# VHH binders against Interferon-induced very large GTPase 1 (GVINP1), part 22

Target 1, 242 residues: Interferon-induced very large GTPase 1 (GVINP1), of Homo sapiens (Human) (q7z2y8r1479to1720)
Amino acid sequence: DKRLFVLSILGLQSSGKSTVLNALFGLQFTVSAGKCTQGAYMQLLKVEETFTEELGFDFVLAVDTEGLRAPEHSNKSKDRDNELVTFVIGLANLTLINIFGENPSEMQDILQIVVQAFLRMKQVKIFPSCLFVHQNVGEATATDQTMDGRRRLEQKLDEMAAIAAEQEQCLDVTCFSDVIRFDVNTHVYYFAHLWDGNPPMAPPNPRYSHNVQQLKSRILMTATQESRGNIMKISDVKSRVQ
Below, E stands for the ipSAE of ESMFold2; O stands for the ipSAE of OpenDDE; V2 stands for 0.75 times the mean of E and O plus 0.25 times the DockQ between their complexes.

## First folded at step 14 (VHH; framework vhh_8emy_2)

Design w6 (from u1 with D30S Y32F N59K G99S; at its last look DockQ between E and O 0.56; V2 from the best seeds 0.00; counts 0 for: pae E 13.4 > 2)
Fold by OpenDDE, look of step 14:
Structure w6 (fold): chain B 242 residues (1-242), chain A 121 residues (1-121)
Amino acid sequence: as target 1 above (242 residues)
Amino acid sequence: QVQLQESGGGLVQPGSSLRLSCAASGFTFSYFGMHWVRQAPGKGPEWVSSISKSGGYTKYATSVKGRFSISRDNPSKTLYLQMNSLRPEDSAVYYCAASILYDSSGSPDYRGQGTQVTVSS
C-alpha cells in the first residue's frame, strides 16, 4: 500500500487550470482553446525512489477539474459546482484555487463555494490545505497590486467564512483561518503572463517559469509537512472516490 | 536565469578516475533533487545517478554502482560525481539535471550543456 499525496486544482472555466498543472509537473492534461475539461481527470506521478523517504510519499495524484460556472450547465450550475468543489477538496491533501481574472461576482461565487466546502471538511475532521494562484498579474505594478490584492482576498475569504459559519451553524468560525490553516502572505501566488507580449510571436516569459518553480516548491514543502502526519494510502483514496 | 554548468570531463585511460562538477545558479538549489545523466554517441540518454535535496539519499544505475559516487554541497550550489574505475563504455556526454519531482525516466526541470568524458587506451 503506497503513500499518496493528492493535489487538485479548482477554478473558473478557461482560467488556465490545466496549463498550471502541466507546467508544474510535466503533465499532459488537455489544454485546448474552446474545449473545456469535463468532470475530473487524474494523473498519477511516481516519485523517484531516492526521494520517497525524504518526501514521505511514493506518488502524487494530480486532479484536474472541470471549470466552474460553465455556461453549458447554466441551469444546474450552482449545485453541480458545489458538488464538484466538495468532492475535489475532500479528495485532495492540497487544492490549488486558480484565479485568472478579476470578475468580482464570479470570484465571490467561487470563494463562497470553496470556503463552504472547507468548512464541511472541518466538520467531518478532514483538514486539507489550499493555495491560491492568481494568474496574469502585470509586471509594472506587481508589488503594490499584490499587497492590495492580498488584503482584498483575505477580506473576502473572511466574509465568506462568516457566511458559511452562519449557514452551517458553526459558532467557532469567524474568519477563514478558523476554517483552515491559511496565511494570505504565504499561501497566495501571483503568476506573470505566460508570454512576454502577444502570441504567437511572443517569447515565453521567464517570470512565469520562475513563478511555477516557486509554487512547485511550496507544494512539495506542504506535502512533506503533511506526510509527517497521517498520509493517505492508495486504499484510502479508493474508498473516498466510491 | 537558471544555469547548470558541468565541468571536469576529459580524456582518460581505462581504470582511471574523474570527478565531475556541476555549478548551479538562478534557482533554489537546495529545493531540488539532482541527477547525472549521460548520452553516448548513437545511444539515447541514460540515467546515471540521483541525489535527494538534502543529500541523505542516493541512487545509482546498475552499470555504475560501486564505481561512481554522487554528492552535493548546497551552500556552494554544486553537484559532484566521483567516477572511479572508468571503462570505455562510460564514454559519453555527462549532463547535470535538477528536478523537484520526477522519476529517473522523466524529464528534469533543468539541465546543463554537458561535459565530455572519453575513456580510451
Scores: ipSAE 0.021, ipTM 0.447, lowest interface PAE 4.7, mean pLDDT 86
Fold by ESMFold2, look of step 14:
Structure w6 (fold): chain B 242 residues (1-242), chain A 121 residues (1-121)
Amino acid sequence: as target 1 above (242 residues)
Amino acid sequence: QVQLQESGGGLVQPGSSLRLSCAASGFTFSYFGMHWVRQAPGKGPEWVSSISKSGGYTKYATSVKGRFSISRDNPSKTLYLQMNSLRPEDSAVYYCAASILYDSSGSPDYRGQGTQVTVSS
């Protein structure tokens, strides 16, 4: 049986997450990509066999989502989003959390769902990794990648973690780094807005290409570290897609 | 800024040897598999050779096996291709390329601008 590294991306509807996946791997995701449940699409990437021992896995499973809806919707749309997030986070070795824009309410919408899902994974002793990708931030913020944006995100994550901990009665959780391994300085990537018309490896903005390379290098490092620990087999993934 | 810069090409006689180099910058070199790809005029790109991130595994196209040798030096972020017993059919622009994973579309993540190798007889 072959070894598998599972990479997924979550984001609000229309957040540009497929563009990030295409820029990282040159992938196109379609409805024929092995849809397992509403809102999740999968594609296998084969690692060339001469590299499999060095990397520690034979395949990468790329999982894309349709996008999450704002919590202002009906309770049924929240239940669907919670189910999708739980499924994707529980399946993945590494989850990219794609945040689009600077609207505080939209940021909180996805962060609330994501933090709750990671807390639930901690309770069942599943410890997936996550990275945040923040796209389409105003030119000053995205271009400079300031510590102010990192502090705001960290504060929101910590607030959401405290709320989730109260709901789940987890006395040992006071901040987001208590929920999952996380460092706001190394786990958050900012992408400049590239304005439409230049997919996939869209190089009219050299800062965007550099951001993509940085993220890809981090994904490889994470995948290599996971392969030295407890890497899934393809048969294990089949049991999780129920 | 990602950069792959090839060097060492030139005009040589059949049976000669050349050593190509590719200097890399702007990415974590040791986390990428590296490749040589060549393209002759009027033909599509042809994969030549690949090397794993540690250098422990190499693979060659049938047309160059036994004559070409790929190597890398991770501390200096440099990829090499030793080409021996060159033939006129080896004439092409040689490109250095980097990939984290095997790409099902065949596209590398990064590619250099190429260096010309011409074997004249």
Scores: ipSAE 0.000, ipTM 0.238, lowest interface PAE 13.4, mean pLDDT 70
ESMFold2 (binder alone), look of step 14: mean pLDDT 86; pTM 0.867

## First folded at step 15 (VHH; framework vhh_8emy_2)

Design x1 (from u1 with N59R; at its last look DockQ between E and O 0.71; V2 from the best seeds 0.00; counts 0 for: pae E 4.3 > 2, grease 26.4 > 24.2)
Fold by ESMFold2, look of step 15:
Structure x1 (fold): chain B 242 residues (1-242), chain A 121 residues (1-121)
Amino acid sequence: as target 1 above (242 residues)
Amino acid sequence: QVQLQESGGGLVQPGSSLRLSCAASGFTFDYYGMHWVRQAPGKGPEWVSSISKSGGYTRYATSVKGRFSISRDNPSKTLYLQMNSLRPEDSAVYYCAAGILYDSSGSPDYRGQGTQVTVSS
């Protein structure tokens, strides 16, 4: 009776990942959260009993990571980040890729790791789903210029896919859509920033709350459509990516 | 902006019926389960009833089974509670709420402002 939908979030350190999980589900990771691997924390969310048969799952497993480091700083840190990302992507039914701001180096770091992980999943015939969450963009970008932001992200993803495919000699891969099912118009969500403050219960940016509602609706739709109520094979993921 | 607005409460005699409505906006109503929760003076919140996103599954608190009926109309984004054979112990503020998952505190995603139901003994 463990019908489980696994949702994970990935992103760089200090990129607002836990803030997104808190906004989506009211999560405060506490001592009650379980830890399955180094750098991943999990919390189980129960679906209200009335809804379980119609939805096709009884629980959501929310997976938060410690945050990823830039690969140029440490080879051992990059190896650990690559292993963590590959494991988390292989575990999850849906992975949220959290990108904070428009710093090109920070975007390239997370996208490189993610694209390589999805390419590894394709090589072992695992086809996970993803959505991109791009936080802390200007309100003009969030409302008026998202088409330009989508084009930039798609170009960068295609670039990373081509590089990864050449390195791993995957002749069938020339763009990111060859790696995973991806439509930049429907798989990318842009978030306005939250105001940075110390007071408890400081009012959130109303635009951010709207962005959270849009994302939550998509997550629920995805979970209903996929109807994945069982535990994924963690050992198969580890053997394929190690 | 999410809005849940209850209506249809009032002062009635024991044995009477009332129909509560909750108009919803600002979220994808068809993707959410809906609930009625009530709170009597000096008491904590009490779950009353829930209905699945399609309306095909319903559940009721033991204290209201057979007397109350929950329904929803997804085209009009409206939740209903038909309350029959009302008793003085049904007096409370009735809130509608939306949610499928509980947060860590057990709260629904959204809750309305409530409508008062008073059943004069």
Scores: ipSAE 0.241, ipTM 0.664, lowest interface PAE 4.3, mean pLDDT 74
Fold by OpenDDE, look of step 15:
Parts: structure tokens; C-alpha cells; sequence
Structure x1 (fold): chain B 242 residues (1-242), chain A 121 residues (1-121)
């Protein structure tokens, strides 16, 4: 009965989720913009034997998910998304919330669902972690943009937390950090474009690689922390999925 | 940017010793398990040794066990490989690599350019 660290990713369809996972762990999730992942796709990654004792787990279970707000599921898209997000967050030790672009409406909907799911987990004494990955960040005024972006995201998350708290009658929740351990300065990562210019002739953007490295470091930190109390065994994961 | 720079290789006689170093930069070194991998001409990459992020756990290939010793200094972000009782079959390019996953393809997260070790009489 091996120990699993479960890493999942959520985000809109064609937002670059699979690309992020692939870059993080050398995975082979489908990244085609024209093909939508259905449900959740999982890859089991074996941790090198030398490291399992210190890390506290034997495998990383990477979970790629269907894009949220997928057009092909328009009729029941919201309910389906709610179920998917709740399931994925409940399953994972750490969930990457992938944001691409700055569509306020779509982002708000996703954030609401995400915050709601985390609140529900809190209510049942499950305390997963999350990191935000905001892609498509321009190089110009990166520092100011990121600071403003963080501020806006935090504000939005707090608003969603308040709404969720009201809906769930949770009086002790006033902000997102009351829902889960979260710091907008350390739990939000801004990613440059994958390519330096226009594909297919554009070279890879070295900044993207750097961003991936930073995110991966945070993931490793989180994984180590989670292993102290929240690591699941394969048998536990099976039970949760059923 | 991420950089791993190996050094300490050279031409030595059988039975001699070498100490390889790998200077790491551009990433959080102390969060990563580290590896030495070697590749001889005409052969695929061969795993040599691994060391956990704290240095508390080490593992060696059977072919080098008892002769090689892996260590690391996290403050200086340096990985080491002490190679004793060198044999001609140890001749290869030695690479420093960073990563926590077992990859059958031998693809770590990061890898250096390598340092040549040649053992010959």
C-alpha cells in the first residue's frame, strides 16, 4: 500500500493546463487545443526510492482535468463543473488553479466554484492546498502587473469566500484565507508565454522554464508539508474515487 | 536560469581516485534530490548514484557500490561524487542531474553538460 501525493490542475478549456503539467513532470497529457480532455486523466509517477522517506510518499498522482466551461457541455455545464471541481479538489493534496487571460466573468465563475469546493472540504475537515497559475502575463511592466493582479485576485477570492460563507452558513469565514491556508504573495504564480514569439518558428521562452521551476519548487515544499499528516495511501484514493 | 556545472573529471590510471563536483544555480537546490549519471561512448545513460535533499539518504548502482560516495553541500549548492578504485569501465561522461521522480527514460528535471572521466593505464 504505497503513499500518494495527489496533484491536480483545474482551469478553463484550452487554458494550458496540460502544458503546465507536462512541463512540471515531463508528462504526456494531450495539449491539443482542439481536443478536450474528458473527465479526469491520471498519471502515476514513481518517486525515486532514495527520496521516498524524506518526502513521505512513494508516488505522485498527477491529475489532468477536463477544461471548465467547455462548450460541448453547455446545457449542464455549471453543474458538471461544480461536480468536477469538487471531486478534483477533494481528491488532491494540492490543486493548481490555472488562469489564462483576464476574462472577468469566466474567472469569477471558476473562482466561485473553487472557493465553494474548498469551503465544503473545510466543513468535512479536509484541508487541501492550492496554487494559482496565471498564464499569459506580458513581459512589460511585469512587476506592477503582477502586484495589481495579486491584489485583484485576492479581492475576488475574498468576495467569493464571503458569498460561499453566506450560502453555507459559515459565520467564521470572511476571506479566502479563512477557507484554506493561502497567501496571495506566495501561492500565486505568473507565467510568461511558452514561446518567445509566434509558433512554430518561435523558440521556447526561457522565462517559462524559470516559471515552471519556481512553481515546481513550491509544489515540492507543499508536498513535503502535506506528507506530515495528509498523505493518502493508494487504498484511500480508491475509496475516494468510488 | 537553471545551471548545473560538473567539474573534476580527467584522465587517471586504474586504481586511482577522482572527486567530481557539480555547482548548481538558478533553482532551489535544497528541495531537489540529486543524481549522478554517466554515459560511455556507444552506450546508454547509466544511473550511478542518488542523494536525498537533506543528504540523509543515498543509493548507488551495484557497479559502483563500495567505491563511490555521493555527498552534497546545500549552503554552497554543490553536489559531489568521490570515486575511488577507478576502473577502465568507469570511463564515461558524468552528468549531474536534479529530479525527484524515477524516470525510465533517464530524463531528469535538470542536467549538466557533463565532465569526462577516463580511466586508462
Amino acid sequence: as target 1 above (242 residues)
Amino acid sequence: QVQLQESGGGLVQPGSSLRLSCAASGFTFDYYGMHWVRQAPGKGPEWVSSISKSGGYTRYATSVKGRFSISRDNPSKTLYLQMNSLRPEDSAVYYCAAGILYDSSGSPDYRGQGTQVTVSS
Scores: ipSAE 0.788, ipTM 0.914, lowest interface PAE 0.5, mean pLDDT 89
ESMFold2 (binder alone), look of step 15: mean pLDDT 82; pTM 0.826

Design x2 (from u1 with Y102R; at its last look DockQ between E and O 0.01; V2 from the best seeds 0.00; counts 0 for: pae E 7.6 > 2, placed apart)
Fold by ESMFold2, look of step 15:
Structure x2 (fold): chain B 242 residues (1-242), chain A 121 residues (1-121)
Amino acid sequence: as target 1 above (242 residues)
Amino acid sequence: QVQLQESGGGLVQPGSSLRLSCAASGFTFDYYGMHWVRQAPGKGPEWVSSISKSGGYTNYATSVKGRFSISRDNPSKTLYLQMNSLRPEDSAVYYCAAGILRDSSGSPDYRGQGTQVTVSS
């Protein structure tokens, strides 16, 4: 009878995934101890009973990876990351792609892995949603600057989708919007720095708290839409994890 | 409100040519890859062709490759399918679609009402 929403978070090692997860869920959920299965850390979050009727689920399963490693010349590390990302995306109703900072090389590596994983999910008729969370981008959250960044991200995703589709022989995929439902204006969230200045003297940055609330609202909206058709029971999740 | 309107279908003889159009409104046309899918009576849908959002990449089903040509005009928000050397087996309702095709017969993000193409002696 209990309904579960599965939320995954992916990102490179040290990309601030734990900070975002704690900010989203720290004070308003009853949290069980997490456990690691196949390189993914899982944590059950119980939703208040009064919210369960509105949302259509009773629990959130937060799935966090140990962190994707920095690029190496070895193909072995990249193959392991691809398997982990495919597992995590295949498990989740919604996947957060966590990107820290402005390093183009790190961004390209994580995007390449993610695009290939979503393309493979399409081939098995699994249609998860994703949101991008771009942390620590300074104070440049003005529309003009985020518009340029969003356009560059969309172009990169389209290039990677076309290349991956050719490699995977997916003839009906020519750009990223053919792979998953994605709108760069509503599916990309930019986070300010956590502190406004240097700790410990700096206060918490109120823009960060606002960014968290925006993301939380979008996650809940997505969960409500999924609960009308695709939310799964806890027993179904156990089967998929194995 | 998202709307895709196909046109240009009709009754033609084998070996003829026909050009289908699909007018799009209610969404940002440039954000989506576009596709043609067809369905004959009593059969499942069949993927025909796809084109990237910029028009730079195109793909075709083997049954139509070399005979059909997909194109788009983003300023006018219009998708086209030029169909040459038509055969009776090309008779179907042709749909334009935007975004994800869940399989060659699946549910796209957006699909039109279709236009009938009939090729008969």
Scores: ipSAE 0.309, ipTM 0.726, lowest interface PAE 3.5, mean pLDDT 74
Fold by OpenDDE, look of step 15:
Structure x2 (fold): chain B 242 residues (1-242), chain A 121 residues (1-121)
Amino acid sequence: as target 1 above (242 residues)
Amino acid sequence: QVQLQESGGGLVQPGSSLRLSCAASGFTFDYYGMHWVRQAPGKGPEWVSSISKSGGYTNYATSVKGRFSISRDNPSKTLYLQMNSLRPEDSAVYYCAAGILRDSSGSPDYRGQGTQVTVSS
């Protein structure tokens, strides 16, 4: 019975989720604009046997998910997205929350669903981790913008946590860090544009590569930490999906 | 920027020894398992050896087992390959690589430019 570290990614449709996963692990999830991944697509990645003892898992299960609030599902109830997010977060040891752009409304919607899902997990004593990936935020290297972005995100997360807490009658939750272990300074990553200029002639942006390695390092660290107590066996995952 | 720079290669006689080094920068070295891979002319890449992030676990290809020794120094961010009893068939470009996956579809996260090792009488 092999051990799995489950990494999932959530985000709005066409927010670059698959691109992030592809860059992290050399995967080939479909990145085509306009075609939404239906449901969840999973890839099983074998860990080098030499490393399994130290890492605590034998495989990485990468889970690419359907974009949230997809136009194709506009008629389908907010309930579907909630269910999907809850399922994916519940399945994963670590979930990447991918945010594209600075649209406050879109950001709020996804954050609300995400926070609620984590709160639900807490209620059933499941404590998954999450990292935020914020893409297309302008000059990601501008320290001031990054700081402001973090502050804003934290504020929104705290607001959503308060709302969710009220809805779920959780009196002990006042901020997002009460829901899960979270530090806005270490759990949020800002990504530069993938390309330096306009595709298709633009070269890859070296900053993007740097952002990817930073995120990867955090993922590895998180994976090692999670392996000490929350690593699922393949049999457990099968049982949960079913 | 992530950099892996191999060194220590050269032309040597059969039975001789070489020590390869790989200097790493631009990423969290001590979080990554490291590998040596080699590629001979006209052949595909061949896995040579791997070492865990702490250095506590090592593995070797059958062809080099007992002759090669992989090690790492995390403080200096350097990977090593001690190659003893070299054979002509060991002649290749040797690359250091960083990554935790061993998947046919998965490229290592990072790879160097390589160093040439030539074993010839």
Scores: ipSAE 0.817, ipTM 0.929, lowest interface PAE 0.5, mean pLDDT 89
ESMFold2 (binder alone), look of step 15: mean pLDDT 81; pTM 0.809
ESMFold2, look of step 16: ipSAE 0.036; ipTM 0.509
ESMFold2 (binder alone), look of step 16: mean pLDDT 81; pTM 0.812
OpenDDE, look of step 16: ipSAE 0.723; ipTM 0.884

Design x3 (from u1 with N59R Y102T S107H; at its last look DockQ between E and O 0.58; V2 from the best seeds 0.00; counts 0 for: pae O 2.9 > 2)
Fold by OpenDDE, look of step 15:
Structure x3 (fold): chain B 242 residues (1-242), chain A 121 residues (1-121)
Amino acid sequence: as target 1 above (242 residues)
Amino acid sequence: QVQLQESGGGLVQPGSSLRLSCAASGFTFDYYGMHWVRQAPGKGPEWVSSISKSGGYTRYATSVKGRFSISRDNPSKTLYLQMNSLRPEDSAVYYCAAGILTDSSGHPDYRGQGTQVTVSS
């Protein structure tokens, strides 16, 4: 019964979720813009035995998920998304929240669902972690934009936390950091464009690769920390999926 | 832009020593565990040795244990393999690889082009 760290990713349809996972770990999730992931797909990564002691786990289970707000599920999209997000967050030790672009409405919807799910987990004494990946952020003024982006995200998350707290009658929650361990300065990653120019002739963007490495480092750090207290075994994961 | 460049290979006699080097660039070297893998003609790849990102953990294949020593210098982003008491069966292309995790296909995150080691009398 080996130790398992579960990493999941959530985000809107065609937001680049699979691409991020693929880049992180050399995975081969489908990244086609025209084909939506249905449900959840999982890939198992084996930790090299030299590192299992240091990391505290034997495997990483990467979970790619169906894009949120998929047009194919328009009739019950909200309920389905809620269920999916809750399930994925509940299953994972760490969930990547992938944000593509700056559509405020779409972002708000996702954040609301995500915050709600985390609050529910807190209520049942489950404390998963999350990292935000914000893609397609204009490179105009990298530092100012990132700071402003972080501020806006934090504000939005706090607003959603307040709303969720009211709905769930959680009086001790006033901000998102009350829901889960979260610091907007260390838990949000801004990704450059994947390509330097316009595909298919554009070369890969070195900055994207660097961003991926930073995120990967953070993921492994988080995994190491989580393994000290909340490590799951393969048998536990099987029971949760059923 | 990511590059692992192996060097130090060559033709040597049995019982001799070689030191392989792997120069890394284009990625954060100290974030990754490093590995040596070798492949002889007509054979599949064989794991040789691994070292953790900090160098605190090392592992060796049974076939090279006691003869080979893996080390790394993070500031210079270089991986080393000291090979002593070389044998003809050590003849192979030696690859430097970076990665902590392996996917279902067993691929590392990065791998070099390899350096040829030939042990012959």
Scores: ipSAE 0.030, ipTM 0.428, lowest interface PAE 2.9, mean pLDDT 85
Fold by ESMFold2, look of step 15:
Structure x3 (fold): chain B 242 residues (1-242), chain A 121 residues (1-121)
Amino acid sequence: as target 1 above (242 residues)
Amino acid sequence: QVQLQESGGGLVQPGSSLRLSCAASGFTFDYYGMHWVRQAPGKGPEWVSSISKSGGYTRYATSVKGRFSISRDNPSKTLYLQMNSLRPEDSAVYYCAAGILTDSSGHPDYRGQGTQVTVSS
């Protein structure tokens, strides 16, 4: 009768996804539920008994993936990545989309994969939540720069949604918010770089720690809202995986 | 940027009462469960008590149940521990902590610097 909040984290290979996981949950989280498929690993986190009644769940299941590979001319890695992304998004109550750096090609690659996956979830009537984490962008606390970055990301997501809609013949989709519930102002988190300078000599960036704290608060808010409507029991998670 | 600051510790006689406070800042206090943890010299950390984000649910270690009372005031972002019928075994540094998860090491998301409580005859 245990209830489970499922959090998935997706990102390209070498995107700093493990760093975000460690910052959110500490270095003590470990694989305790075993591998559920190739490329996806689960880590079970127990909620303190005092809090389970108000939160509405007893465990957090963190679903970690090996890093996604950028789409290539061959499309073989795209097929594997599409299957993996579809699986973990379909499993999760909330998915974090981890994007590292300002390389336009790498950003488009991850956005292409996740937009197609969310469109496929819409087709099968699965409606997960998502948050975007854009790492190592510089000092993203300046409001004007984050508004411009949000506008550019929204435009890119809308372009990817239109392309995916044509490919999947979904005529009712013209922008990304037609695919999932999304507001670029509340669903995108910009992270400073982890170090003040270049490792190994640089100390940790205090702004990165602040960004982690803000993300934790949003995850807790989302989990509380999910517990009021659609949190799953462990038996339901087994069925969804099959 | 997150700050938890404990106060109210001191030197008291057995049987006395003492009230600890913890002032919190730098995070959304009312979304977090709160704890008191203590550590005596030469010992590992010991969980004392927890309180849910609304204050509606509490739990206590067996060693303090019936003597200690945890409470919180969310508008003032303050956590309290009322300690009655103090014993020498309650002597420790008391830490305020925030988080919703448990682990085998007892390390919460955020922890203060602690306040010393000494109960001696």
Scores: ipSAE 0.380, ipTM 0.760, lowest interface PAE 2.5, mean pLDDT 76
ESMFold2 (binder alone), look of step 15: mean pLDDT 80; pTM 0.814

